# Miniprotein binders against F-BAR domain only protein 1 (FCHO1), part 14

Target 1, 248 residues: F-BAR domain only protein 1 (FCHO1), of Homo sapiens (Human) (o14526r1to248)
Amino acid sequence: MSYFGEHFWGEKNHGFEVLYHSVKQGPISTKELADFIRERATIEETYSKAMAKLSKLASNGTPMGTFAPLWEVFRVSSDKLALCHLELTRKLQDLIKDVLRYGEEQLKTHKKCKEEVVSTLDAVQVLSGVSQLLPKSRENYLNRCMDQERLRRESTSQKEMDKAETKTKKAAESLRRSVEKYNSARADFEQKMLDSALRFQAMEETHLRHMKALLGSYAHSVEDTHVQIGQVHEEFKQNIENVSVEML
Short names: E, the ipSAE of ESMFold2; O, the ipSAE of OpenDDE; V2, 0.75 times the mean of E and O plus 0.25 times the DockQ between their complexes.

## First folded at step 8 (miniprotein)

Design g7 (from g1 with A22L; at its last look DockQ between E and O 0.73; V2 from the best seeds 0.00; counts 0 for: pae O 2.1 > 1.5, pTM O .784 < .8)
Fold by OpenDDE base, look of step 8:
Structure g7 (fold): chain B 248 residues (1-248), chain A 80 residues (1-80)
Amino acid sequence: as target 1 above (248 residues)
Amino acid sequence: SPDKITELKNLIRKLEDILNQLREGDPETLDDAFEKIAELMELIIDAALQTGDEDAIMKALDALFQAIRAIEELRDKLEG
């Protein structure tokens, strides 16, 4: 698994946006898959109904003449084909339910993605606030140092010098605290970004696995039906062969 | 709001320009960089939030992350 960190910050600059976009597309692809399967199911149902009508047409064949037994073969085969396609329709409809259920679950997971974004924004706000204070703390410290040096040059009283030194020490400590807060806020933001990136990656991988599983189920359902259709065609051939010319 | 998105894009571009200048410039400008970046970060955050657009927010976050990394790299160069 290529560590998304390398992609985030590597030459390709696949930033946080790219990962989020990928995750955002998940529910869309799930919906599109459901729509696709639904359309296929509709086609299969339409075909099934058409085959059923064809069976009825075969039933209307003339009972007279030597060809009459073959109309029954057509009827039976058409009915069986209609049934095969109807069963596929049912299987696909059931699969659509599974896809939609997954879609609902995915939406719940997607809400967590938004929570991650909010958490990251909070960290950025904290960092922004601290980042603004840090230069001010540095400036204050430098100003205190300059004041202290000025007082030293002016040969001020020891009492005033001690007071200036105390202020400089306080300013130094304030600067230290500001630096510490900045580093902490930065680290928190970086960690949240990393965690979010990893979560987005995991979400995408999980999504792809589910989608592959659903596609597998689709393929299997279609394949099974085609095997059954193949059997009906073989039976049709056999039934024709079993109708001897002498029986006609 | 399209106007806010445009504003955000402009702010992000400004941030990127500063980052590029920092990469090419003197590490001694770290303090100035902190101030400028902090200001832009605040503006970017505000602009992003005002868009109400998740994609815009993500772009903002990405830009902000790059800024932080650039500062860190600059600090490492100063300390190294």
Scores: ipSAE 0.142, ipTM 0.615, lowest interface PAE 2.1, mean pLDDT 84
Fold by ESMFold2, look of step 8:
Structure g7 (fold): chain B 248 residues (1-248), chain A 80 residues (1-80)
Amino acid sequence: as target 1 above (248 residues)
Amino acid sequence: SPDKITELKNLIRKLEDILNQLREGDPETLDDAFEKIAELMELIIDAALQTGDEDAIMKALDALFQAIRAIEELRDKLEG
């Protein structure tokens, strides 16, 4: 059985643990996204500073000479590129704030998951206790029934028969109450488990939607910068064309 | 610790074995299976809590949930 074979045909028993595992990965992936964007912002800031230095190099060129008018064209283009990348740096820094704020909201959701687990643990502890006592209550009832039948076969006094009947009735009522407690504890545990599974699924869906929205904002910021860089390049080309050979 | 995680895995395996035997065996042994599972529930919960590991606790809860549902499904079939 290959890895792809099992995946292609599907495994039907996706458990509660698998859903929880997905949920706890959310804050990790959010932090990783923030780290990635932070590194991109650093790259953009470094580029911006490099273009600003290049602009100053162009402004330090000799005012008289063959290239004097073209040094000014380089200076303007380098300045504008530095600005484009500085603005992207700022947009990315703002986006990091959004990612981190989402990360703080995820911590609150994780705390709710922990509280839900505690409540579910309480429910299963109750169920465990009743489940262990239920067979004992059944055995006691059956023993009272056997005692009562034995006394009937022996033709014992009416007083003794009345005592045995009373004990059997008490055992039957105790058993009935134990069954009711089991059914109630089981229903409570099952409902808490189902509610948790639905919550985990909803949390994963919300996480994926929010992460996609953050990635969309990242993509939009980069796209806007690419458009601006393109405009700077076209302006650069036009400024070169506007410098006549008579100016040189 | 690793020894408590190993103990938990062994207890869950015992639980799964009981459930498999119950599904493949005579349904008239359902009460015996319930008693064994009821005894295992406390052991599984205690072992999971002793790990101090949330993943182990969730694995234990999932195993117990599946066991309880399996028992109730078989009881419903016997009554229906």
Scores: ipSAE 0.662, ipTM 0.892, lowest interface PAE 0.9, mean pLDDT 84
ESMFold2 (binder alone), look of step 8: mean pLDDT 77; pTM 0.694

Design g8 (from g1 with T29A D31E D32K; at its last look DockQ between E and O 0.69; V2 from the best seeds 0.00; counts 0 for: pae O 2.3 > 1.5, pTM O .646 < .8)
Fold by OpenDDE base, look of step 8:
Structure g8 (fold): chain B 248 residues (1-248), chain A 80 residues (1-80)
Amino acid sequence: as target 1 above (248 residues)
Amino acid sequence: SPDKITELKNLIRKLEDILNQAREGDPEALEKAFEKIAELMELIIDAALQTGDEDAIMKALDALFQAIRAIEELRDKLEG
């Protein structure tokens, strides 16, 4: 907590603005991630369909001749590859749903952020109102002091002096109240700013954690599919090896 | 409106200048800075709100917060 106050509120660090902007960018990055995954899913689906067509092409191979059994190997491998890429497409589509769901949650969080900003603005308005009254209260007090001193120098009646003293005392009390109101309003504003900054930081950290988790899921899905593709390639090699020249 | 944003930027710059002057000044300069800041607060708030731009409002709030904190820190140094 102490670290945040020292580093974000330094002379050169617009920490609050930076944090707010970071939070504002959260939904954008989530949308961009969804779009990226969607494009990848489309590519994988296109590739899957292409491999399925390739499988059909292999199935149309000449059934005659010693090479005929190898067309079956091509067909089977192409079909398996098509299935691998189709499965990845499905996994990515499911992941997109998760990203979009998270995006909806972020929108709710963003609304809360706006509410905090409004609350802070209200505190600033209160502070502004009180800050305007403070100089007037000071001026009034000073004027009353000067009037009282003038009356003293003029040897005014005790009754008039007592009235002047009463007015000065009231002006002093009014000034005191104005100072107290200012200090209270200032403290409220500062507290709201600090609370908002901390919340924005927490929101950003939470967002980054979610984004990393989603990226992890993406990476895992791609990796798993690549392992399966690798297996299909090994099976293809084995199937070719099993087709001996003597059996052809 | 671009004009209001420019006005806001100018007001914020003026606030920063006052703060810099207060940092170099004596206790009397700090009090004067405080009064000037109070006057600028209203103008900054009004200008920010008139922009209707959340970013401009946030910038204004940040500037005001930094100004208030700077004044408090200076006061604490003078009283200590």
Scores: ipSAE 0.092, ipTM 0.551, lowest interface PAE 2.3, mean pLDDT 82
Fold by ESMFold2, look of step 8:
Parts: sequence; C-alpha cells; structure tokens
Structure g8 (fold): chain B 248 residues (1-248), chain A 80 residues (1-80)
Amino acid sequence: as target 1 above (248 residues)
Amino acid sequence: SPDKITELKNLIRKLEDILNQAREGDPEALEKAFEKIAELMELIIDAALQTGDEDAIMKALDALFQAIRAIEELRDKLEG
C-alpha cells in the first residue's frame, strides 16, 4: 500500500530528516523570491524615471525648427517606454504582495509540522514507558519458571507445586499484558511516522507547485512588457518614416 | 545541549553496527539491539526537551523507526 512504508525507508539519503528539512526551507526560498522580484521592480522603476527625464529633454529641443518634428517622435517614444516600465513595476509590486501572502501561509504550515513532531515524540514517550516493563516482566516470568522447575526436582509436596504454578501463571499473564502494551505503542509510533512522512511530502509538492505558479506570473508580466516595448519601437520607426524631408 | 546531540549520534552509530551484526545471524546482537532501542528512546526524549536541534531529533526518530522495523523483521525470521 504505502510507498513510504516499504520504499522510502530503504534508502538512507532519503531519510525523514531530509523530508522535514525540505519543508522547513520553504519560507526561506519564498523570502528570497520576494527579494529578487523587489530588486527587479526597482530596476524597472529607475528605467521608467530615466525615460521620463529623457522625454523632457526631447521637449526642450529647438521649437519650430526643422528638426522639431523628429524631436517630437523621440518625446512620444520615450514617454511610451517610461509607461511600459512603470506598468511592469506595478505588476511586480502586486506580485510581491502575493509572494508575501504565501509566506504568511507557510508559517502556519510550519507550525502544523511542529505539532506533528510533538505528537510523534509523545508516541515515543509512551513506547519508552512500556518498553521498561518488558524486560522486567520477562525476567520475572523466567524466574518463576526456574523456581517451578527447581521444586519439581526437589519437592513431593503438591501444595508447594500448586503455589509455584499460580505464581508462574500470574507472571505469564503480566508478560502477556506488557507485550500487548508494547505492540500497541509500537504500532502507534510507526503509524505516526508514516502519516507524518506522507504529510511532509505533500506539503513540499504543494510548495513547489505554488512557487512555479508565482514564477509563471513573473514570466508572463515580463513577456507582456516586452511585447509592448516592441510595439513602441515599431511606432517609432513608422513615425520617423512619416516625417517628410520636404516639410523639414 | 550539544552533548546530548553528540550522545544521540554516537548511539545511532552503535545501533547500526549491532543491527548489521544481527543481520549476519548473531542472536546476541539482536538482544543488544533491543536494549539499545530502549536507550535511544530515552535519549530522544531527553534531547528533545533540552535542545532546539530539530534536524538531529528528526534524524534520530528516523533511526528509531528503521531500527524497530529491522528488529521485528529479524525476530520474525528467527522465530519462523
């Protein structure tokens, strides 16, 4: 049935600690993504402001001179480029909000992982307690069996044999109870380990899927801006072509 | 406590050595492995209470899980 019950724990480099560590790394990688996108947004905003200043420079060219129509082409193109990069800045700032919101959700997920570990440690504590009983119950039973065998060799009294048999039966029942308690505690611990491993793996898969979606949104925003920039450039070329040398 | 983590790692290494000996058919090693399991459980609890080294605790829980399953499988083979 479970891949983790028979396949996961057969390879030491894929241990439970590695899976837990992967889940723990999620918030770190999310913060790093937000920081990267923030720096890209700063680059785009700086470019936008520089283009707006360049547009202002084109507006200060010789008014009504023969080159004035071409300065106007530069102004329009520079303004449109500034707007393209400003819009990307805004898209990236919105994406940063989404990344940070996901980061808050990851903190809640990490808290649940800690609670799961505490539950597993509780199971270890129970198992430890019942494990202390097992050697003592076994030793007592063996001692009663030795006493019974010794009396069989030496005694002809039925009264002493009956008393020894009663003690052996009580020790056997105590041993049976301690084995049952151990097996129950062992099964509980094993089940908690298996359940936790499945949950940690599902958490990591969900994290990676969500991170890919965020990266997809980033890529889409950049692609849209590149298309707009290309259109601005084509308009620039066409506007140059529309300026007549005879009118200059 | 860093000393508890060191003790934990040392016990896990000893347990793996004993389990390897038990796999080679030494029934005395199997009994020693069971005793080391009990020691490991106590040390995991103690280390979890005294330290914040989550990675070490998770590795120890994994080692405990693997050891318990190995012991039970070896016991089933010997009793069969």
Scores: ipSAE 0.665, ipTM 0.901, lowest interface PAE 0.9, mean pLDDT 84
ESMFold2 (binder alone), look of step 8: mean pLDDT 82; pTM 0.769

## First folded at step 9 (miniprotein)

Design h1 (from g2 with D31M R75M; at its last look DockQ between E and O 0.60; V2 from the best seeds 0.00; counts 0 for: pTM E .799 < .8)
Fold by ESMFold2, look of step 9:
Structure h1 (fold): chain B 248 residues (1-248), chain A 80 residues (1-80)
Amino acid sequence: as target 1 above (248 residues)
Amino acid sequence: SPDKITELKNLIRKLEDILNQAREGDPETLMDAFEKIAELMELIIDAALQTGDEDAIMKALDALFQAIRALEELMDKLEG
């Protein structure tokens, strides 16, 4: 058995309930991440549309006036910014699909865990039954032992003593079988609990790793877009500088 | 239901009390604890299921697992 399995319960480890509660929160946090990214994508799309509107306004301004060459610089810059934010919108929409796909996988895994809990409940019901029978088997055996000793003190016939000895031996066999059933049911229950605890901890570790990877993808997409925005701004400055005062 | 969760918590507390008493007692106290725990197992599982709460069911299973392990460890200690 593993180090985790030998030390899980007690003061050294989180309880089974605590582990399950943490695992149950995983799909909730995944949905919340998707909702957050969706809101960011909406912000980016709105910004993109607003910049496209400003580009159109720059085109509709004073096309024949002295400022016309600089209005063209505004139009080009606004168009390029709109495209930058539209691309980020698309990257975020793709990422939302990845987050939701992971969420669907989580729900399937959690359904399997619920089915395992049913199996563990069955094991506890078996253990409960044999646990209640074991004290009764012990009492019956002890009663047969007392009957046998009473008959010996009373100097009862050998025939009756032989019958009492046979009853005691049968009660001993029944008790031994009850102990064996208890040990088997206990081992089955304990193994199922241990396997579930290890699975819950592995699920939580996998969840955190996957969520961090999704956040990394989000950060990368935002970073790439901000680099592109900086390039658009630098181009804007260069285009303004290139406009001749003779044209104004 | 909150009142059914309270009922479950009371049963689990009874389970823990039985173990605490057995920890301080002689071998006959451990056998008495076993019998009482055996009687409580069904009651605890039934109460947990009546809550309709997954966390309550897990709490019940955790409590029973810890109790059974503690009882077996106490029995092993007294044989040495």
Scores: ipSAE 0.617, ipTM 0.873, lowest interface PAE 1.1, mean pLDDT 84
Fold by OpenDDE base, look of step 9:
Structure h1 (fold): chain B 248 residues (1-248), chain A 80 residues (1-80)
Amino acid sequence: as target 1 above (248 residues)
Amino acid sequence: SPDKITELKNLIRKLEDILNQAREGDPETLMDAFEKIAELMELIIDAALQTGDEDAIMKALDALFQAIRALEELMDKLEG
C-alpha cells in the first residue's frame, strides 16, 4: 500500500471521508480566490480613478508664477500612476478569468469521482453477496463431514459410505468455489478502493499546484506594477531636480 | 433524507459493535459474526445509496472497509 493508503486506512479508517472532503473543498477555495482577486482589482481601479482626479487637480494649478512647471510634474506623475494601477486592474481581471476557467475544469473532474464511488459500491455489493454464501457453504460441508463420520461409526454399508463421501466431496468443492469467489470479489474491491484513493490524492495535489500557480501569477502581476510605480517615483524626483531655481 | 442518514448512522454503529465483539470465539461464533457482518454490509450499502448524499456514502465506504478487514481476519482464523 502507498504511504497514503497506510496513513488514511489506519485504525480509525476515516481515510476516504477525509480525502473526499478535501477534494470537495477544491472548488470552494477556487471561488474564494477569484473573489479575493476581484476585490483587489476593484481596489486598484478605485485607486487609479483617484489618481486621475489628482492629476486634474494638478492641471488646475495656477499657470502663473515660478511654481507652475512643478504642477506639470505632478500632473504627469499622477497620470502615470493612474495608468499603472489601471494596468494592474486589467491583469487581475484576466487572472480572474483563468481562475474561473480552472473552476469549471474542477467540476468536470469531480463528476469522475462520483463514478468511481459507484464502482466501489458495486464491488462491495458483490463482496457482500458472496460473503453471505460462505457461512452456508461451510455449514453444509461440516454437516456432510459429520454425517459421513456418523455413518462410519455405525458401520454402514460401503454403498452408503460411497454416497456420503460423494456428497462431502461436492460440498467441499462448493465451499472452495465460494471461497474463490469471495477472494476475487475482495481483491476487486481492494483494487478499486486503492485506485480511488490514489485518484483523490492526485486530484488534491493537482489542485494545490494550480492554486499555487495562480497565486504566483497574482504575485507577479503585483510585483511588476510596483516596479513600474517605482520608476514613476524616480522620474518624478528627476523631473523636480531638473527644474532649476532660475527657471522657476 | 435526514431519516435515511440517521438509519445509516445506526447501521454503522451496529456494525462497529459487532466488530468489537467478533474478535474471539469458537468457529461457530466466528461464522455467526461473519454472517452478521455480511448482512450489515448489505444494509449499509442500501441505506447509503438511499441517502443520495455523497458524504453519507463516503462514511458508509469507510465502515464497509472496516467490515471487509474484519471479514478477512475472521476468514484467516477459520482457515487456520
Scores: ipSAE 0.230, ipTM 0.708, lowest interface PAE 1.4, mean pLDDT 85
ESMFold2 (binder alone), look of step 9: mean pLDDT 80; pTM 0.749

Design h2 (from g2 with T29E D31L Q50E; at its last look DockQ between E and O 0.39; V2 from the best seeds 0.00; counts 0 for: pae E 2.5 > 1.5, pTM E .774 < .8)
Fold by ESMFold2, look of step 9:
Structure h2 (fold): chain B 248 residues (1-248), chain A 80 residues (1-80)
Amino acid sequence: as target 1 above (248 residues)
Amino acid sequence: SPDKITELKNLIRKLEDILNQAREGDPEELLDAFEKIAELMELIIDAALETGDEDAIMKALDALFQAIRALEELRDKLEG
């Protein structure tokens, strides 16, 4: 059989269904991003706690030996690393709030789209009704024309011919009104569908740009932490070099 | 429901079959296609609404939009 009916639910195309599915996936992608960032924040928090524990281990080595000044260097460095990763955890938690706020804005936009779908359904129902009337109006008009011609050929009374002419004129006017109603209903339905397609496309473009901006914020937070870690490492190296051999 | 989605899919298949016949037919076949599509519009909308599924409703609207445009393009070619 035909391609259309067999691929209704799984086919990607340029129809309104494809555009709607893209827009509908927006909130899902937003939640997935929030979940991913949440997992990264958990990793950073775990690392921070491990470094704090390591700092305490270095404190246990400090009181007793000639290595005590170097254990203090380890303690300070480990403690500062713990703070770096804790700060990243907090930045990521704040970013999650931004992602979820965007998700709430998406819901507002999608509510307006649902209202438009209802309006489009109303337009299709109007189109369906007038479309069903058009063939009936055409048939009635043709029947009146045939009746009028038959009576004219038969040379019947003028009264009967005048009555048939009036019926034909009324049927012609009814047909004209039906055509006008159809054209108006079709134009309304088509315009609503085209407007929805353009809106869905614009919503998808805006969504992608906003998601890229959120990813940029994520990347910036990680980069800031990497810079801080590098600074802690340089301080660690300098503190080791500054320890006096006589104090060892 | 899954049963209503299957009915909707079958109705849309009937819609395509009518359009395919109209593409190969004379003006009387185009008139017949118009009448059948008008009947199917209401049935397709009703079936889609009975699913309670927004995706099904949107697919139905898309199918109807494509069918109506295809039918009117065919009518324009025959009259032009």
Scores: ipSAE 0.380, ipTM 0.789, lowest interface PAE 2.5, mean pLDDT 82
Fold by OpenDDE base, look of step 9:
Order: sequence, then C-alpha cells, then structure tokens
Structure h2 (fold): chain B 248 residues (1-248), chain A 80 residues (1-80)
Amino acid sequence: as target 1 above (248 residues)
Amino acid sequence: SPDKITELKNLIRKLEDILNQAREGDPEELLDAFEKIAELMELIIDAALETGDEDAIMKALDALFQAIRALEELRDKLEG
C-alpha cells in the first residue's frame, strides 16, 4: 500500500486534496455498487417470471399423445429454474440492504474527517501566528546587536554600553522563546497532519475491505445459484432419458 | 461563495509565486520572504474558512503545507 504520507510530504502540491477526494469517493462507489446489484436483482426477477410463464405454457401442452410426458418434464424444469432465479433475487435484495447499511456507516465516519481538518487548521493558525512573530524577534535582536556594536565603536560610556548589552540579552531571550514556540507549533502541526493522513489511509483500507467482502457475497450468491441451475439441467437430462420410447 | 473561492485561489497563487522566488537571497531578503509567507498563510486560512467549502479548505491545506516547508528552509538558512 502506498503510504499516504508520501503524498503529503512529497513534491506534489495536492497531496491532501487527493487523499480527501479518495475518501470522498467511498460513499459514491458504495452507492454505485448498490445500484448495480439492484439492476441485477431486477434482471433475475424478470427472468424468474419469464420462466414461470414458460412453465405455464408447458402445462398447456396436449395431454394426448406420446409426447405428453415430456411436457411435464419441461414444466417441472421451468418451475425449478424460476425458483432458482427468484431465490437469487432475494439474496441480492438482502445484499443491497447490507450495502446501504454500510453506506450509512460511511457517512458517519466521514463527519469525523471534517473535525480533523478543523483541528489541522487550528494548528496551522497557531503556527502562522508564531511565524509572524519570529522575524520581528530576529530583526529586533539584530538591530540591538548593531546598536551595541555602534556604541562600542563610538567609545561610549560603560554605563551606556551596559544598558545596550542588557537590551541585546533581552532581545536574544525573546528570539529564543519565539523559536521555541515556532518549533512547538510546527511539531504539533506535523503530528496532526500525520494523524490525519493515517486516518484517511485507514478509512480507505477499511472501505476497500468492506467493498471486497460485499463483492464476495455477491459472487457467492451468483455461484450458488449457478450450481443449482446446473443441477436442474442434469435432472432435466435424466428425466428425458428415463422416458422410454415404449412409455411414450 | 464563488468570489471567496476565487480570492483563495489568488492568494494561493501569490504564495506559490513567493515560494518560487524566495529560495535564494541575502539574510534581509530571506527575512522579508519569511514575513510575506507567514502573512499569506494567515490570509489563506481566513479565506479558506470563509469559503465553507471542503474542497477549497483542502487546497488551502496543501498550500499551507508548502508554505510551512518553505518557512523551515528559510529558517534554516537564516540560522545557518
């Protein structure tokens, strides 16, 4: 799995946006899956109804003549097929409910992403504020150093030199504090960014696992139905073989 | 508001321009760049929040992250 952190910290300018968009697409894919399964269920139901009509057609076959037993074979097989497809319809409808339930859970999880974004913005705000103070503190310190050096060159009184030195020391301490605040604010921001990235990654991984599980359930339901359909076809073949020419 | 999103885009563009220019300079130029970046960061944050648009906020965060990296580089150059 590509570490989502690389997208944030890389040269690419749109790492956070890309991650957010990926997470935002989760509910869309879930909805599309539900729609797909719904359409499949509708097709299966339609096919079931058609097979049931075919069964009725077979039942209307003439009871007279040597072919009459074969109409019963057609009727029975058509009815069984109709039931197989109807059962698949039911399974798919139940699966749709599971998909929709998952979609609702996703929406709740997505609300938490917004809270993290706000928290990150707060950290940036703090960092921005401190960042503005840092240059000013640096300029003040440099100016005090220059003033002190000027006074030294001018052979100013020791009393004035001592005052200048005291001001320089205070400016240095102020700069140090500004640097410490900046580093702290930066560290907090980096931590929040990392946490957000990891959470988005975890959300995506969880989403993919759920989608895979739902697809697995879909595939299993379809497979089971095909096995049953295969059995109906084999029974049909055997029933035909069991109808002897002499019994016709 | 479309107007606020446009404002945000313009601010991000200004930031990108400064980031492209600020890579080299004397200590005074570096300090000036640092101050300008920090100021733009604040403006971008405010503009992003005013949009109320999540996509706009995410774009702002990307720009702000770049700004932070640039500030670190500038800081290191100023301290080194």
Scores: ipSAE 0.082, ipTM 0.607, lowest interface PAE 2.1, mean pLDDT 84
ESMFold2 (binder alone), look of step 9: mean pLDDT 81; pTM 0.753

Design h3 (from g2 with T29E D31L L43Q R75M; at its last look DockQ between E and O 0.66; V2 from the best seeds 0.52)
Fold by OpenDDE base, look of step 9:
Formats: C-alpha cells, sequence, structure tokens
Structure h3 (fold): chain B 248 residues (1-248), chain A 80 residues (1-80)
C-alpha cells in the first residue's frame, strides 16, 4: 500500500500543502452550508406567510352562491400548506444550529494542526543541523586516512604512526556518530511527517462524513415536507371532487 | 511579510535547481551537493518561520521533504 505520503509527495511534491489547504477549507464549507440553509429557511418562511395571506383572501370570498363551499376548500388547503412550510422553516433553523455547532468544534480541531507543523519544523531543523556536520565529519575522516597513508609511505617513526592511527580512529568514531544522529533525525522527521499527513487526511474524511450527514438531514427534512405537501394537494383534489354540482 | 514570502520562494527555487543537478557526480561533487542542500534547508526553515504565513510554511515543508529525500539518495550513493 503506497503510504499516503508517497502518493502525495511522489508526483507533484505539493502533498502537504494540498492536505493543509483541504483542511483549511473545511470551516469555510461549513459556513457556506449554514448560509445556504439559512437562505432556504428564509424562503420557506416567506412562502408560508404568503400562503397564510392567501388563506385569508379565500376566507373573504362571498358566502353567498354555489361557489362558496369551494372557497372553504381553498382556505383549508392554503392554511395547511402554510403550516407545512412553517414546519420546514423550523426544521431548517434547527439544522443551522447543528451546522454552526459543528463549525465551532472544527475550529478547535484545526488549532492542533499548527502544533503539528511546528513539531515537524523542529524535526527538520535538527536534521538540517546534523546534515551540515556530516560532510565535514566525512572529510575529516578521509583526510586522516590520507595522512596516515602518507606517513606509512614515508616510513615515519612508530610513535608518529601510532598518533596518526589514533587520530584516524577518533575521526572514524566521530563520523559514525554523525551518521547515527543523521539517521535518527531523519527517522524522526519521517515519522512526524507521516503522522501529520495521516491526521490531516483523517480530519478531511471526518469533515466530509459530517457534511454528508448534515446534507442528509437537510434532504430528509425537505423530502418529509414534500410528502406532506403532496398529501395536502391530494386532499384538495378529493375535496373538490366531493363537491357535486348538485350540492352547489 | 510579502518580502519574506518572496525570499522563501527564491530559496525554494534555488533548492530545486540544486536538486536537479545533484543526481550524478563523483564523491566530492556529491558531498558538495549534500552540503549545499543542507545549507539551503536551514535558510528555507528560517525564511519560512519569518513569514508568519501558514501557507508559506507548508510550501517550505514540501520543499524540505524533497531535500531530505535527495540527501538520503546522496548518502546512499556515498556509502555504496
Amino acid sequence: as target 1 above (248 residues)
Amino acid sequence: SPDKITELKNLIRKLEDILNQAREGDPEELLDAFEKIAELMEQIIDAALQTGDEDAIMKALDALFQAIRALEELMDKLEG
């Protein structure tokens, strides 16, 4: 399984930026969703008020004549429709509260991202420092090896050779320690990068799941209202059919 | 600071240039490349932190990740 890090950093080398931007857009999308639902709720409320006014208009119809019973059918249906849209308004207003609450929670979670970034930068700084020392340590070792070999070729005193050997051994040990520090610092960085990437991915996935759930609640509320509206329309049709020409 | 962001972008570009050149060479050239990359890494970190901009820091992290991969490749070539 290609680690998420390998997939995102392998091709475009902008994986971390992309992940961070996706996470940063989370609160924005949540706010936009709240604004959208709020606008829908306002429309539904306006429609409800208009239907209630239409009901009053029907109630002002002349009670005289054969058409009078049909005005009552219009009144009742208009009132029922007004109530359906008002109930949807209420449901959407409650949903907005849920969206806003989620937005607040999301902001708290996002503050943790900054801490992770700082930790990763610290690991890079350590690695950078060690990386600068490593070439120098290697060069020093190689120079000591060359010096020792030169002294050997020149048939120097055993005392001088022993001193050169001691210096070479110390340089070798210093190089070994530098390599170990480098490997340790690299491993720490890689682990922190991986952890951060996985956390950002998890945050995005969690966000998408929440948004999907909120959208599901929205869709369900609208659907339920449409079922009720459909029932009102069917009742209206039946009420008209039940008014016979002879009864008028 | 816009100036610091520009500085960071320039450093990242310099790093990218070195990374493109450092793929082949003798051991001395590889060591030189290693040192240059390490120096640029430090400069990029410092510049990124001075921007105070999270987006700039994220760009720096991506560049630094590439640098670290390059350093590893160079180390592998030097060790055999």
Scores: ipSAE 0.327, ipTM 0.759, lowest interface PAE 1.1, mean pLDDT 86
Fold by ESMFold2-Fast, scan of step 11:
Structure h3 (fold): chain B 248 residues (1-248), chain A 80 residues (1-80)
Amino acid sequence: as target 1 above (248 residues)
Amino acid sequence: SPDKITELKNLIRKLEDILNQAREGDPEELLDAFEKIAELMEQIIDAALQTGDEDAIMKALDALFQAIRALEELMDKLEG
């Protein structure tokens, strides 16, 4: 039912390799997200510093003029905007730490995955060994049957016929055991491959959930800052209105 | 090691070539093809472990899975 399961058991080869390559992109995307947020934080820091400089220009306004209160309104507003963007910079830096912490957990999960892959290789090695025995056992059994038939046609002694029958029975038992070992080894290998495919699917789903949560945190931080900026502008408008005509 | 990864890739290519040849072969050639495939599987497992490379190991597992499917097809022909 799953995309990964369907792709792994698909008509074409390369299923396991393709599935694993998809999983390996997870940590890369985590690093890329951290890099993106880092650049975004730099933008906010740059804006904050620029607004702080602009505030100093307002502070240099004529202090004894009738317009002095308006210079103060500009200074206060500029300082508050600088702070809003500085706070966002700090929130984004904290989010980068969360992203990197998640990246460390991904590496641990991938290490465990590697260990389980080694178990799958062991199962394949067992299957390979048993696979080499099966056709040889079958050929030996057929050869024993043919030898028994040849001896029967040659009017051989009863002792030679009994000997041939014993060899054929032993070959049949060997073939039966080879088939049982092959079926067991194949079932074990197939189960381990299926388990790996399901694990890869679970890892991808977990990664997508974590990435969505991190992006949600990013969106929330940006939204909070926009609300604060709106409040600063509302205060700016109100502070202008509060300057008396007597002072203007 | 790059050399060990190259060695693994060469073994996988040999396996793929034999698998393609075996699917079109005569019954007398099937037993020989079966043995060659099984021997290459063992060599690929050993080579993959020696690389220590995650991507190389995954590529090897995919090739081995295809080899197992081919061995089952060959066994069906030998029994038929």
Scores: ipSAE 0.012, ipTM 0.486, lowest interface PAE 7.7, mean pLDDT 79
Fold by ESMFold2, look of step 10:
Structure h3 (fold): chain B 248 residues (1-248), chain A 80 residues (1-80)
Amino acid sequence: as target 1 above (248 residues)
Amino acid sequence: SPDKITELKNLIRKLEDILNQAREGDPEELLDAFEKIAELMEQIIDAALQTGDEDAIMKALDALFQAIRALEELMDKLEG
C-alpha cells in the first residue's frame, strides 16, 4: 500500500467516510463565515447611522448658549465615528464578496469529487462482475482437466484426446484472462480510492488555509477601523482642551 | 431513507462477519468467503445508492475497500 494508505487506513486513522464528512463541512463553514460577516456588517452600519443621528442632534441643540463650541466638538466627533463605522461596513461587504468567490471555487472542486465517486462506483461494479465470474472460470478449467483424464483412462481415440486437450488449453487461457481482469479491476478500484483519499486530505488542508486567510482580512479591516476610532477619540480630547473657559 | 440505511448497515456487518470468520479458515473456507463477498459487493452498492445519502455511499465504499484489502492479505497468507 502507498505511504498515505499505510498511515491513513491504519489502526488509529479514520476511514474514507470520516475524511469525506470533514470535506463536506467545508462549504457549510464558508457559508457560515459569510453569514457571520454579513451580520457584523449590519451591526457596523446600524452603529454608523446611530452616530450620524447623534451628530444631527448635537447640531440641532446648539442654536444658542455659551456651550455651543463644545457641542460643535461633539458634532465633529460623532460625524467622524459614523464615517469610521460606515467604512468598516463597506470593507466587510467587500470581504463577503471574497468569501462568496471562494465558495464558488469550492463548489467546482466538490463537483469534481462527486464525479470521482461515480467513477469509483463504476470500478466497484466492474470488480464485482469479474469477482463473481472468476470461480466459474476456475471450475470450468478443473472440469476440463477431469474430462481429459477420464477420456485418457477410457482408452479413447486420439482424435477425442486431442479435442479434450484443446478444450483444456482454451479453458486454461480463459482462466488466465479472468485472473488478469480481476487483478486489473481490483488495482483500478484501489487506486481510485487512494487517489480520492489524498484529494480529500488536500482539499481539507487547502480549505483551512484559505479560511485563515479570509479571517486575517477580517481582522485587518477591524484593526484599521479601531486605529481610526482611537485617532478620533484623541482629536476629541484635544478639541475639548482647545476650547478655553475664558471664551465661554 | 432510514430503512435503506439500516439495510446497508446490516449488509456491511455481514461483510465484516464473513471476513472475520475467513481470517482463521482454511483454503476452502477462504474460497467460499471470496464468492460470498463478490456477491455481497453488488448488494452493498445497490443498497448504498438507494439510501440517497452521500455519507452512506462513502461508508459503503470504505467497507468494500477494507474488505478487498483484507481478502488479498488472506490470500497472500495462504501462499506463504
Scores: ipSAE 0.659, ipTM 0.892, lowest interface PAE 0.9, mean pLDDT 85
ESMFold2, look of step 9: ipSAE 0.643; ipTM 0.885
ESMFold2 (binder alone), look of step 9: mean pLDDT 81; pTM 0.759
ESMFold2 (binder alone), look of step 10: mean pLDDT 81; pTM 0.758
OpenDDE base, look of step 10: ipSAE 0.292; ipTM 0.736

